# Ledger of designs, part 10: VHH binders against Protein EARLY STARVATION 1, chloroplastic (ESV1)

Target 1, 368 residues: Protein EARLY STARVATION 1, chloroplastic (ESV1), of Arabidopsis thaliana (Mouse-ear cress) (f4i9g2)
Amino acid sequence: RSEKSEERRFDQKMSAHGAGIKTSSSAVPFASPKSRFLSKQEKFYPRCTPRLTGPQSRDTPPKRDTGIANEKDWGIDLLNENVNEAGTNEDGSSWFRESGHDLGDNGYRCRWSRMGGRSHDGSSEWTETWWEKSDWTGYKELGVEKSGKNSEGDSWWETWQEVLHQDEWSNLARIERSAQKQAKSGTENAGWYEKWWEKYDAKGWTEKGAHKYGRLNEQSWWEKWGEHYDGRGSVLKWTDKWAETELGTKWGDKWEEKFFSGIGSRQGETWHVSPNSDRWSRTWGEEHFGNGKVHKYGKSTTGESWDIVVDEETYYEAEPHYGWADVVGDSTQLLSIQPRERPPGVYPNLEFGPSPPPEPDLPPDQPQ

## First folded at step 1 (VHH)

Design a58 (framework vhh_8pnl_2)
Fold by ESMFold2-Fast, scan of step 1:
Structure a58 (fold): chain B 368 residues (1-368), chain A 123 residues (1-123)
Amino acid sequence: as target 1 above (368 residues)
Amino acid sequence: QGQLVESGGGLVQPGGSLRLSCADAGFTVSSNYMAWYRQAPGKERELVARITSGGSTNYADFVKGRFTISRDNAKSTLYLQMNSLKPEDTAMYYCAADFSYPGYYTRSEYAYWGQGTRVTVSA
């Protein structure tokens, strides 16, 4: 043990002076990338994309030529204004805005705003609904649902929600975010679907992931990933992506890493299957001991193999997947939701876990 | 906490063969690698052979061509086939493995050892 103490002091000295500090790489040095066999998702852009054209009135938000976060900000502003109106644009297209306020049991409250339009000839239409919900359990929800379609059969829809849950027993708040998007062609064999989620609490427990699927003519692809943090320094992160063609060729890449305080492992597989079912595979792994040594190993069906120990300081750098915050922003809007006043002496009906289902008085096309 | 149990040691003449086995007798344990070490009288423990979860093997120069390490993942058992034994192979042979539970990583030391099995090569 005393010898081990001396080794630890020596290692600390080297680290303090920065001599030999190296970042760990998830890539294996002997790996031949198989990126030539991997295809990227191609997005289909339907002709029924929403048009945010309206009259140039002081009550109409300025037109914004930017992405999803700016569209969110615009829609929530209209929810707060509580407007009801309709009209016709100079190009002959029509639009409407309506709003409502629904109440239910256990302090349930839903404020909503709906917008929609159609082209002058009726060949294209779109709808967008924004809402906020709350009840006396401490539940808060902010969401949107958008959709569009055209006479050629193209269609798209998108929904996202942020919710705040209270854990009755531990008194620990959780925020959950989710989004789903889909687009389909009516004339081409093309479409895509994406689902995203993110959950976290005040102690750093985090779970997030995505499932994606797409098709363009003769090729289909799938992509899944997940991240989990326990709030105590442990991390689990994984990705699984694969594709196939009508000719029967398939290929994919998957990996997983698990770490706690510089100790952990990474492992993965890149694979390819030909139309006649011949399989090529390459597997790799890393073992991180937290002592300035990393064991790297792997093999392939073509006879490549390696098994080495290298001098390398383990440094975990979080490279997040495209995140929810990049789309939605922060939770300020969710947290600012004002619930109904609770009468003195009335206690909320608390449930462990999710809040009760929405009341039947919600609008028919309102997302749940 | 799993316990590693070695078996198969004994007395053999030069040029003979032995097969050592190592099993986790306590409960299922995940490991990144398994290895055989030996300790000759009056010497420090030294690595004999290692096998990774991926199946890659490494051998010390003094046993290369004579010893073969193998693993049966279904039985959670490690083997060392020892051929053409020499008097200098006389030692206590130890099984070692990384300590980890499936799906969870800790700062704890991850290598643990069996009690050893004695190999004597004598004319």
Scores: ipSAE 0.000, ipTM 0.093, lowest interface PAE 22.1, mean pLDDT 66

Design a59 (framework vhh_8pnl_2)
Fold by ESMFold2-Fast, scan of step 1:
Structure a59 (fold): chain B 368 residues (1-368), chain A 122 residues (1-122)
Amino acid sequence: as target 1 above (368 residues)
Amino acid sequence: QGQLVESGGGLVQPGGSLRLSCADAGRTFSDYAMAWYRQAPGKERELVARIYSGGSTNYADFVKGRFTISRDNAKSTLYLQMNSLKPEDTAMYYCATEAWYGSSYYDSMDVWGQGTRVTVSA
């Protein structure tokens, strides 16, 4: 592998153009798509607290390892049918905790606990609800919902759940996991939303993805990604990230890869649209033959192009990675506003060809 | 958006041959990877063969050595040459562009044709 990595250092020639190589606009064989999907970005924290400090507030987010978590792993200690407690702290803030148990058709059972707090003047409040649902068909659901606001007017909401479905003859027919979270500033026109999901079936079919969007400093951004595995060796992964401004400028990048048994392709586009609807784009593609050769090609609206064949090892993630804990356990990601990552090729320092359109007049994509 | 039109299907005896065609009337054909899929009665749609914009090809194991995918960018047409046909090849055959999955800002989902029927029986 190391030897194949050394081989990837071999010079890539631009057969049609005497320019350098802009690998940031093409799929990088040594960069994992999962690293891109699960890596931490530079962070901006809104003036939002996930919860007000109350007597029963939990400090550590729930952790998930694999499979279904029990009540202890979820931090659910309030599933006693007789819990119904409330009180006031010395600063005048109030708190409550309660639990319940509901029954229904088909052996349905729901165990839940809820706790919350409120400041003396009501300017801050928070609530956490935890539940476990099951029935005699083998259905089981674990979930949480948290929400709150602080005295600065910031607000937040998050939920996550894990659902198991079982066939009458299967031990595990289908797993679905999902999480949603959002935060809004009380003092700025800023906020963000994130939805994340994983779905698996007994035949090896796998789907996972995320949708994120936010606004900060008159810029709005969207980030979407997905992964699909058919259980027969086919892999499809894609991302689509884009942003816009009040000035009418839009830009983005997107890519996808499709592989079956080491043979496949990647392709992408980095694009920019000015307020007058002028569009610049750079498209690229890779064809992977599974024989140590990769065909790389691309072009831009301003005349750059390349069409080369290189001796290069093909790298891609063939097996699904279960990243549930990265969403639920990482409170930093739950509470951050993440600006759109700067798309490659939009900026005036393009290595070859005519200059790209001017960079939008916006705050920097990344913190100073 | 583009429209794909398949043709060339029909009834043949085992061991026979057919050539399927797929015409792309509405899109820039040469910019996209193209594929043939099939769906047998009562079964899910499955990939048969794929050809990338640069001309490289992939084939499902069950058709290797018997089927050949090709494209003519000047005519905006995709082809599937099917030889040594078996009763198990009986299906509706569809062509598709390999559009961006889930990219909804500028591009729609995959563009599919309406299909052409292949029946292999004595």
Scores: ipSAE 0.000, ipTM 0.165, lowest interface PAE 15.6, mean pLDDT 64

Design a60 (framework vhh_8pnl_2)
Fold by ESMFold2-Fast, scan of step 1:
Structure a60 (fold): chain B 368 residues (1-368), chain A 123 residues (1-123)
Amino acid sequence: as target 1 above (368 residues)
Amino acid sequence: QGQLVESGGGLVQPGGSLRLSCADAGFTFSNYWMAWYRQAPGKERELVARISSGGSTNYADFVKGRFTISRDNAKSTLYLQMNSLKPEDTAMYYCARSLDYYGSGTYHPFDYWGQGTRVTVSA
């Protein structure tokens, strides 16, 4: 569980130069404080529920070195089937598979396929919806939403989508990918939420990030990170992580780096608060001048302090390893979506963008 | 936790305007959902307005058309422009930051709060 969490984080860094190994994000030459929450990022898993004979859930794209996996790893071909069928297995469990085609304003078109099942006594259920959307503005979308629950109160849901936008201001196309996943226990105070996104444009602008939250073993944690590349050599990367226990202990670690043309800075803070509200903190920073010298400084609440200039090479990733040409090459199905024919003399409403999609049903276990 | 600092409250006549500000000392302001809540004496805290990291907004019915929420990610600052103020708008106004980007229904969507700034609307 913790190994899986750490493996996923390692994959995030595999896109960095030198086989994905990131070099020196810390300015501190002295022993670091013990990082408790990095060793305790366990996740809740939904209790095993027997799956029905017949239609089965498709795997969502796995986590990859470049972040969110591309579309060729997932089974969107369901949209090419025109089905509406249901059945009951010998054990009384049921299943269904249905498809539809919705039309709306400004050329809005949605093709979708939905499948699901439930046990004979209603003690477990799952559903899965796949879709493609388009309109006359050039907007295109592929997506999937999955969810399930059991009679013990365990529930889970996940989504994944890929979108093509036209940028009216710069006359650019932009491709965005995102995924959200959640699991919750019905018998324990345990659950987690994760969101990832990647955005790319033709000028080399790139934005990636993730937001995570979880609770397990009387510990709650929050983890966020982001990366931004402007396509002109500027880079911004940051992370913000913190955790707490039910006994009131809290700790966190955050850092940021900004670079352009070999010049920039890194800074961060590691902090800890005990149940009696005693606070410890260590702050650090680096200033990089592009001349083979780095200014390193920092202090702690326990009296550590440094302010030195060292001979050190500046290393940072100036451009994303996976960028616009890669994402366009990996988005063949998105780009092949066939929009509705536009009647002669009818023009798309570019001012307001595409028609909004129907509001998805909330997972059954979420309170209002 | 005390990373959020609100300002801009004060005494104003009915029909007047105020602009509230909330500064976040953290590194990652641009990535949080931000919100304004208020609490009048003897009442529960209520959501006034919220804004996503991308700028999408949502307003309570009682302020719709009168208040505007906005953010400046370069300054790590959240704003609430309040126009056509009414005596009913008298409250402590709180800035909030979401630790759970979309909320999960299991967990509170806004876990960090500032100390608040007081708004009084009277004749």
Scores: ipSAE 0.000, ipTM 0.141, lowest interface PAE 14.2, mean pLDDT 70

Design a61 (framework vhh_8pnl_2)
Fold by ESMFold2-Fast, scan of step 1:
Structure a61 (fold): chain B 368 residues (1-368), chain A 123 residues (1-123)
Amino acid sequence: as target 1 above (368 residues)
Amino acid sequence: QGQLVESGGGLVQPGGSLRLSCADAGSIFSYYAMAWYRQAPGKERELVARITRGGDTNYADFVKGRFTISRDNAKSTLYLQMNSLKPEDTAMYYCAAQHYDSYLGWSEGYDYWGQGTRVTVSA
């Protein structure tokens, strides 16, 4: 057995070296984040084209890049090995790998694998941790965390997590996904932060959102959006994007919609504030009566206004494009987690059962 | 989500060290910002140290250079390494978890609190 273990260890060591270079960044990615940040700032400037009584096109958030590992990339074999190794590559860079397996109360099990390295001159370092967790309530969790830093004080980190909760009858109750990414400069006033989440209930309740913040030199920007479906026909969607400069210029665009059974409203505001505190804004709204009539209204600080009722069919997305059946079907890795065998006559502590959904992430202007 | 459980408190002489741990029993730990607070008898709870998901730290002036906060997201545990302890550090120490965290500030409230662990520094 020691011979087989040594042979497998050799293969794992070679694999880890290659995987570490491929799966984790050894550099601080500020050039890419700076380019992305600049593009986002440009999107936040008020559009010259006036918002009139025509259809409002929504900025559909791009499909989330949550960094979810597929089975081949997750390093699952390392979770079954008690590994603690370190070495130096031919280029002078150093690496390490470690793994662990923790057990706790109520069937708690955590398997994790960590790897990292440093450049040959010590000017940059990175680390990557993968884990799975489970317990006897039916809770399951997959996670990954990656980070890096350099001698200039630049740093970045990203994380992704997926969790599953069962009800007291052992039915799938909720699946939640989240991701966070951050990068910042140690020498310049520059950085960005992104947080994404999506949460699904077996009864059709769905919550999705993102919060993004960034700074590049004298400019800062914020981008937030949320979607909420109650599983009973109610829909709430909103976005709020704004930016400012150190000189006091600010600009933004926000909107929300609320619908139930073909009846509801949409409203929004595009605004700009000059360094001298002169404020321009355009507000617009729609009231949908569910009877083929829509009340459209709006005004601007420059005197534009409208208030009309039109014959128009109401259209909105009553159900999420990606919902419970989709998320369950896409959670094969999560569902495959092997919990600890529960001895006969031992019952799970159900006070650690499914967590309620968090407080809804409402538009910034509403009371919290 | 599970409950936070602190450990590692005790009696130590001035100049000594203690390491506090806070474990999250089977919950979503990895996307929370974490903090250590303390409360001496007859006083309000005060922030000792805070750590974001990404490892950025903030310390109260009265512990800077002496205490180090750290976290292990894979193990769902938070730590506070306390060095050069002083009688004024005597208090109940609590860990706290905050649902939101961001580069530019997000939330000032905490969602979960532990039961506390006692630290006594005396000659």
Scores: ipSAE 0.000, ipTM 0.362, lowest interface PAE 12.1, mean pLDDT 71

Design a62 (framework vhh_8pnl_2)
Fold by ESMFold2-Fast, scan of step 1:
Structure a62 (fold): chain B 368 residues (1-368), chain A 123 residues (1-123)
Amino acid sequence: as target 1 above (368 residues)
Amino acid sequence: QGQLVESGGGLVQPGGSLRLSCADAGFTFSSYDMAWYRQAPGKERELVARIYSGGRTNYADFVKGRFTISRDNAKSTLYLQMNSLKPEDTAMYYCAVEGYRTYEYYSGEFDYWGQGTRVTVSA
């Protein structure tokens, strides 16, 4: 089952909501509600992501989302089945499901499953491949790749991988996740791209982010965000989102926050540019002293201005709480991968697989 | 957004080593997946190695265990360490940005390629 998928989507969605923390305590509440940006935001700011098609299925382009690409039961469960089957439906469409395994040097094992379908005339097709990999270095990988096209000319591609490996330079185990999704319309000037990544180590060091863009006819939008945690209580988060139209209207919102144990700062800017090159901007900042006081300041091109100290408790703390179990709790499927039995007295070759490269100017190939 | 510049190619004997570099000349390096491709005379370009923005790596079977891809985000530089080189590795090597697309190029085509650096492995 894909219970791990549900947990990861939930965690990533909550992380994205946490990244929006500037909306909860930013200086925006002290800004004029009649600002030009609010008027334009209500008309033109993309609050929801356009869809290329109706409800998602395996043979339709996926809806744009902001989280890690992941799947429910079906794909992962296929890795545990011994199946090789194909058929043709009464309407002439075809389908297949197959599974296999590959063995290699240094204990390498790859178990994979693949499934797909095609319409009678081949104008619509989809495929998805799931795999798990392991070797004797402690390497484990779980992944998926999906692609498809339909008779309307729409096409899409998605990949997602989760890896456990030992970092030679840090001498720590790491979990790394990456995902990419894209879809393109065959009938409209429309499409989107999303990339997401996440890395954790046993000390709680965390790096995650996303880069997204899309277009629907006369509008284009870009979203980027990042989050870094050093495992010692420091957190850095930022986001930058903006959009434009063929008419020359542009708008955006960006912010950054840095915290250590309830002390830190936030700053940001919301902006709008009309087709006439008329510019509106609101900049804001917060300083959190950790003593129940917050300094909030900012200004806008429309004459809004504030510089105040308020009584407000900091509700965001970046305390180091990550242990090994905390970091890998949601990676049960990855951790349950069964490596090949290693014979007594046989040691793994640590240069095999996706180990990090040696630093420049170091003697090559000497894990000690 | 600039052009990728590869360097580090050259002539080596079989069993030798080379380190290729790819410099970012005008885009946000750390937010993109990067890859090394190669093209031997008379053949199509093929993927050699890929490194995701998070630092995770994938390798083509024909280089696994011999080549290592890495990146230095502070220097906006991608590397390919090539060990145990074979005559079959003789090719022009290209650096590519993957996963970034404008609205015109959603099809998975690459917006950014370097001009390449030549690797020749012969006696």
Scores: ipSAE 0.000, ipTM 0.140, lowest interface PAE 15.9, mean pLDDT 67

Design a63 (framework vhh_8pnl_2)
Fold by ESMFold2-Fast, scan of step 1:
Structure a63 (fold): chain B 368 residues (1-368), chain A 125 residues (1-125)
Amino acid sequence: as target 1 above (368 residues)
Amino acid sequence: QGQLVESGGGLVQPGGSLRLSCADAGFIFSDYAMAWYRQAPGKERELVARITTGGSTNYADFVKGRFTISRDNAKSTLYLQMNSLKPEDTAMYYCARGIPYSYEWTTYSDHFDYWGQGTRVTVSA
């Protein structure tokens, strides 16, 4: 139909001209070529993963992908085998397995298993270590570290851990998860790093976040986000993303929102800096009063501004970032860890406590 | 990521020399720009020297010609060679990691997002 052809042609015009200043949403839209922020980042993928360099034999440890392990990928059975062995596959690649355990004060026990391989010509290698830790304070930890490298200088590593803590004062159990992944080219100026964390307790208090950085095709990018839920209906969510080129162009987009029962605020900034340090930005904000009124305000460096109160019902439902549960699942394996038997009359020394989680990297605008 | 651990501080007479070290237990030290900062009692932390992933160096005016920053990626260690020390160099010295993969020309590459525990340098007779 002519109608469909006309719609397609109209879409072409809109695409060719970029987005016009059309008010089809409750937010005030401003189109600016200078403020078009790319929301997607490219990643470098290394050539030194276990799939390319790992053993092929059924008599060797199972192959693993690079990436955050989930319950299906967890090598928990490796901790129970207590095997130390090495061999050579038919293709000339070599492999090894090691296992051990360490005992310490206050019932501390660490069980670990390590496996690795090297290609027949030594041009690539990989290692994978799994561990389980516990003590008499109720501390439990599961973890994995994987890495690989090749003769061209490509490298990758990833780690994740899940830790159970007991807060002495509140007597609350807290589970803390973290994961880190990194890949680097040896021949190109390219690589990326990603770190995620997730913390939650039995009362529904939750913190999640990620720090991501990378470089590909003479462009570097940073992406940081966080979420906080107090378990009582309050939500804090924020994102800060920016990129830069070797030529001196920088751009970014950041926002935050805080809500409780339809009352709250959100605000943000989209910005661009040219190679000569000329800065353009657009800032915006909303105040939601929970009374059918919303205050909307904002301005740009190019002279656009608004400050209005509108009649608008506030319905807020947080759209969470992909979290640990989307990748790892539940904490069943962590909770199934069997601590060392405690002798009658011996009590945990709470001064030892569980190890604190790795500290997050500070954002550029929050120096320590 | 690993913890940054500074060492090599101590008491030295004016005109003397010290070499500070910062060990990073992190897996890929070479992907980070690194810096030395110092803080005298009751003062803000100030940049002393920085070194990029590519080995380019930058120094505060008050240490140019006296201090040298260097790195050993194989040992995951950052160094600060301090010569011709003065009483005003007395401070707690901290190492810091920068933003990974940052280009050195950006304003964000001036922000270092992880700090060590520090090592004390005292210059007195």
Scores: ipSAE 0.013, ipTM 0.365, lowest interface PAE 7.8, mean pLDDT 69

Design a64 (framework vhh_8pnl_2)
Fold by ESMFold2-Fast, scan of step 1:
Structure a64 (fold): chain B 368 residues (1-368), chain A 123 residues (1-123)
Amino acid sequence: as target 1 above (368 residues)
Amino acid sequence: QGQLVESGGGLVQPGGSLRLSCADAGSTFSINAMAWYRQAPGKERELVARISSGGSTNYADFVKGRFTISRDNAKSTLYLQMNSLKPEDTAMYYCTTKYLYDSEGYWYSQDYWGQGTRVTVSA
């Protein structure tokens, strides 16, 4: 049993958790990210969806039955149209669409488009704002902000942003992505908040993370995770997930792993606290020596204990976390942004090129 | 994935002209910086001219005033107009681009090179 359960991290956690505790290395305790209130409205469809052109209807502006990526692509198409319109439907609801274009120093260019609607009495409304930015430093940005509320008191808000820093004369590029989403019910004691970020460079350096929390009925949950890759064979991953009921029961699962070329360690804890503050926990760890030997150890508050060395192949990757790529499709629109033309005589050194941009900022280690 | 195909090379007498073309089948042509390099027999590859996505140009000193780099984003084609050719311009001419792409949520940068087109300036 224990020998089999220790063949991988997930098995160790599953065999350690008590009755009523369900945790996964890649899922939210009460639901996968795709099971969120708004996930069923987020679908993906082909980028080549027919364009909405010709005489504009007085009806509500086109609302996508989402896909996040397809809504992003559609918003960029609206940005290219530069149309400002407003109207009123037969039921007294109103809608609007507006756009703008701003120029600044160092070749700064910002184009934006906004659309929205409101019920006759203002009890329901929604807004979407899309923008692109660029300048002469190799900077490009795409962003979107959406929000809404309905007559039942439900409200939601989300934003996504992608930033590219590309030296146009070298092989150096870095990408930064971030997203925040929030939803709150007006009829249920329920709501959630999620924040994701991803940062990459052309040398394989990568930093990803997410912070999530929510409440559904009589339960609250929190989830944090991070991943870091240095592009040179080093990897750091961690998660910390826990939940609580109104009755005072708490449970959670946390782990981290650090590896370089098959040598490293993993460690974690699965825990449970009853309403009367009785704590159960199981801690586990692995040391990987890169020589075909793995030291596995652990203990529990109920007396379970092990400390063994086994013959085992190392550097087995954990299941990937739910991240940006799972919620946002292709970023080809970021690459298609056309910066302003630079004046003659404002050219990079053709022989050398500028200094590389600084390494992207990392999220704090050990989030509290 | 991109494919670069050069054409327009040939044999010309000193003082003659040639126009080289480079067709890019990639979807990101209009946003890529592109360049022409050349390599003479027994020498290392050297930069001739570069053009940014916005159309800004830079030239090596030995071709300034004689060569003109340009691009047609609608045709995904890069050009090099070569005037007042000299025997020293004899080389294999290569088109190159720095291709950015997103794969599995990671951004990659890769130089793509064409197969080259031969230019000979001789009587």
Scores: ipSAE 0.000, ipTM 0.349, lowest interface PAE 11.6, mean pLDDT 68

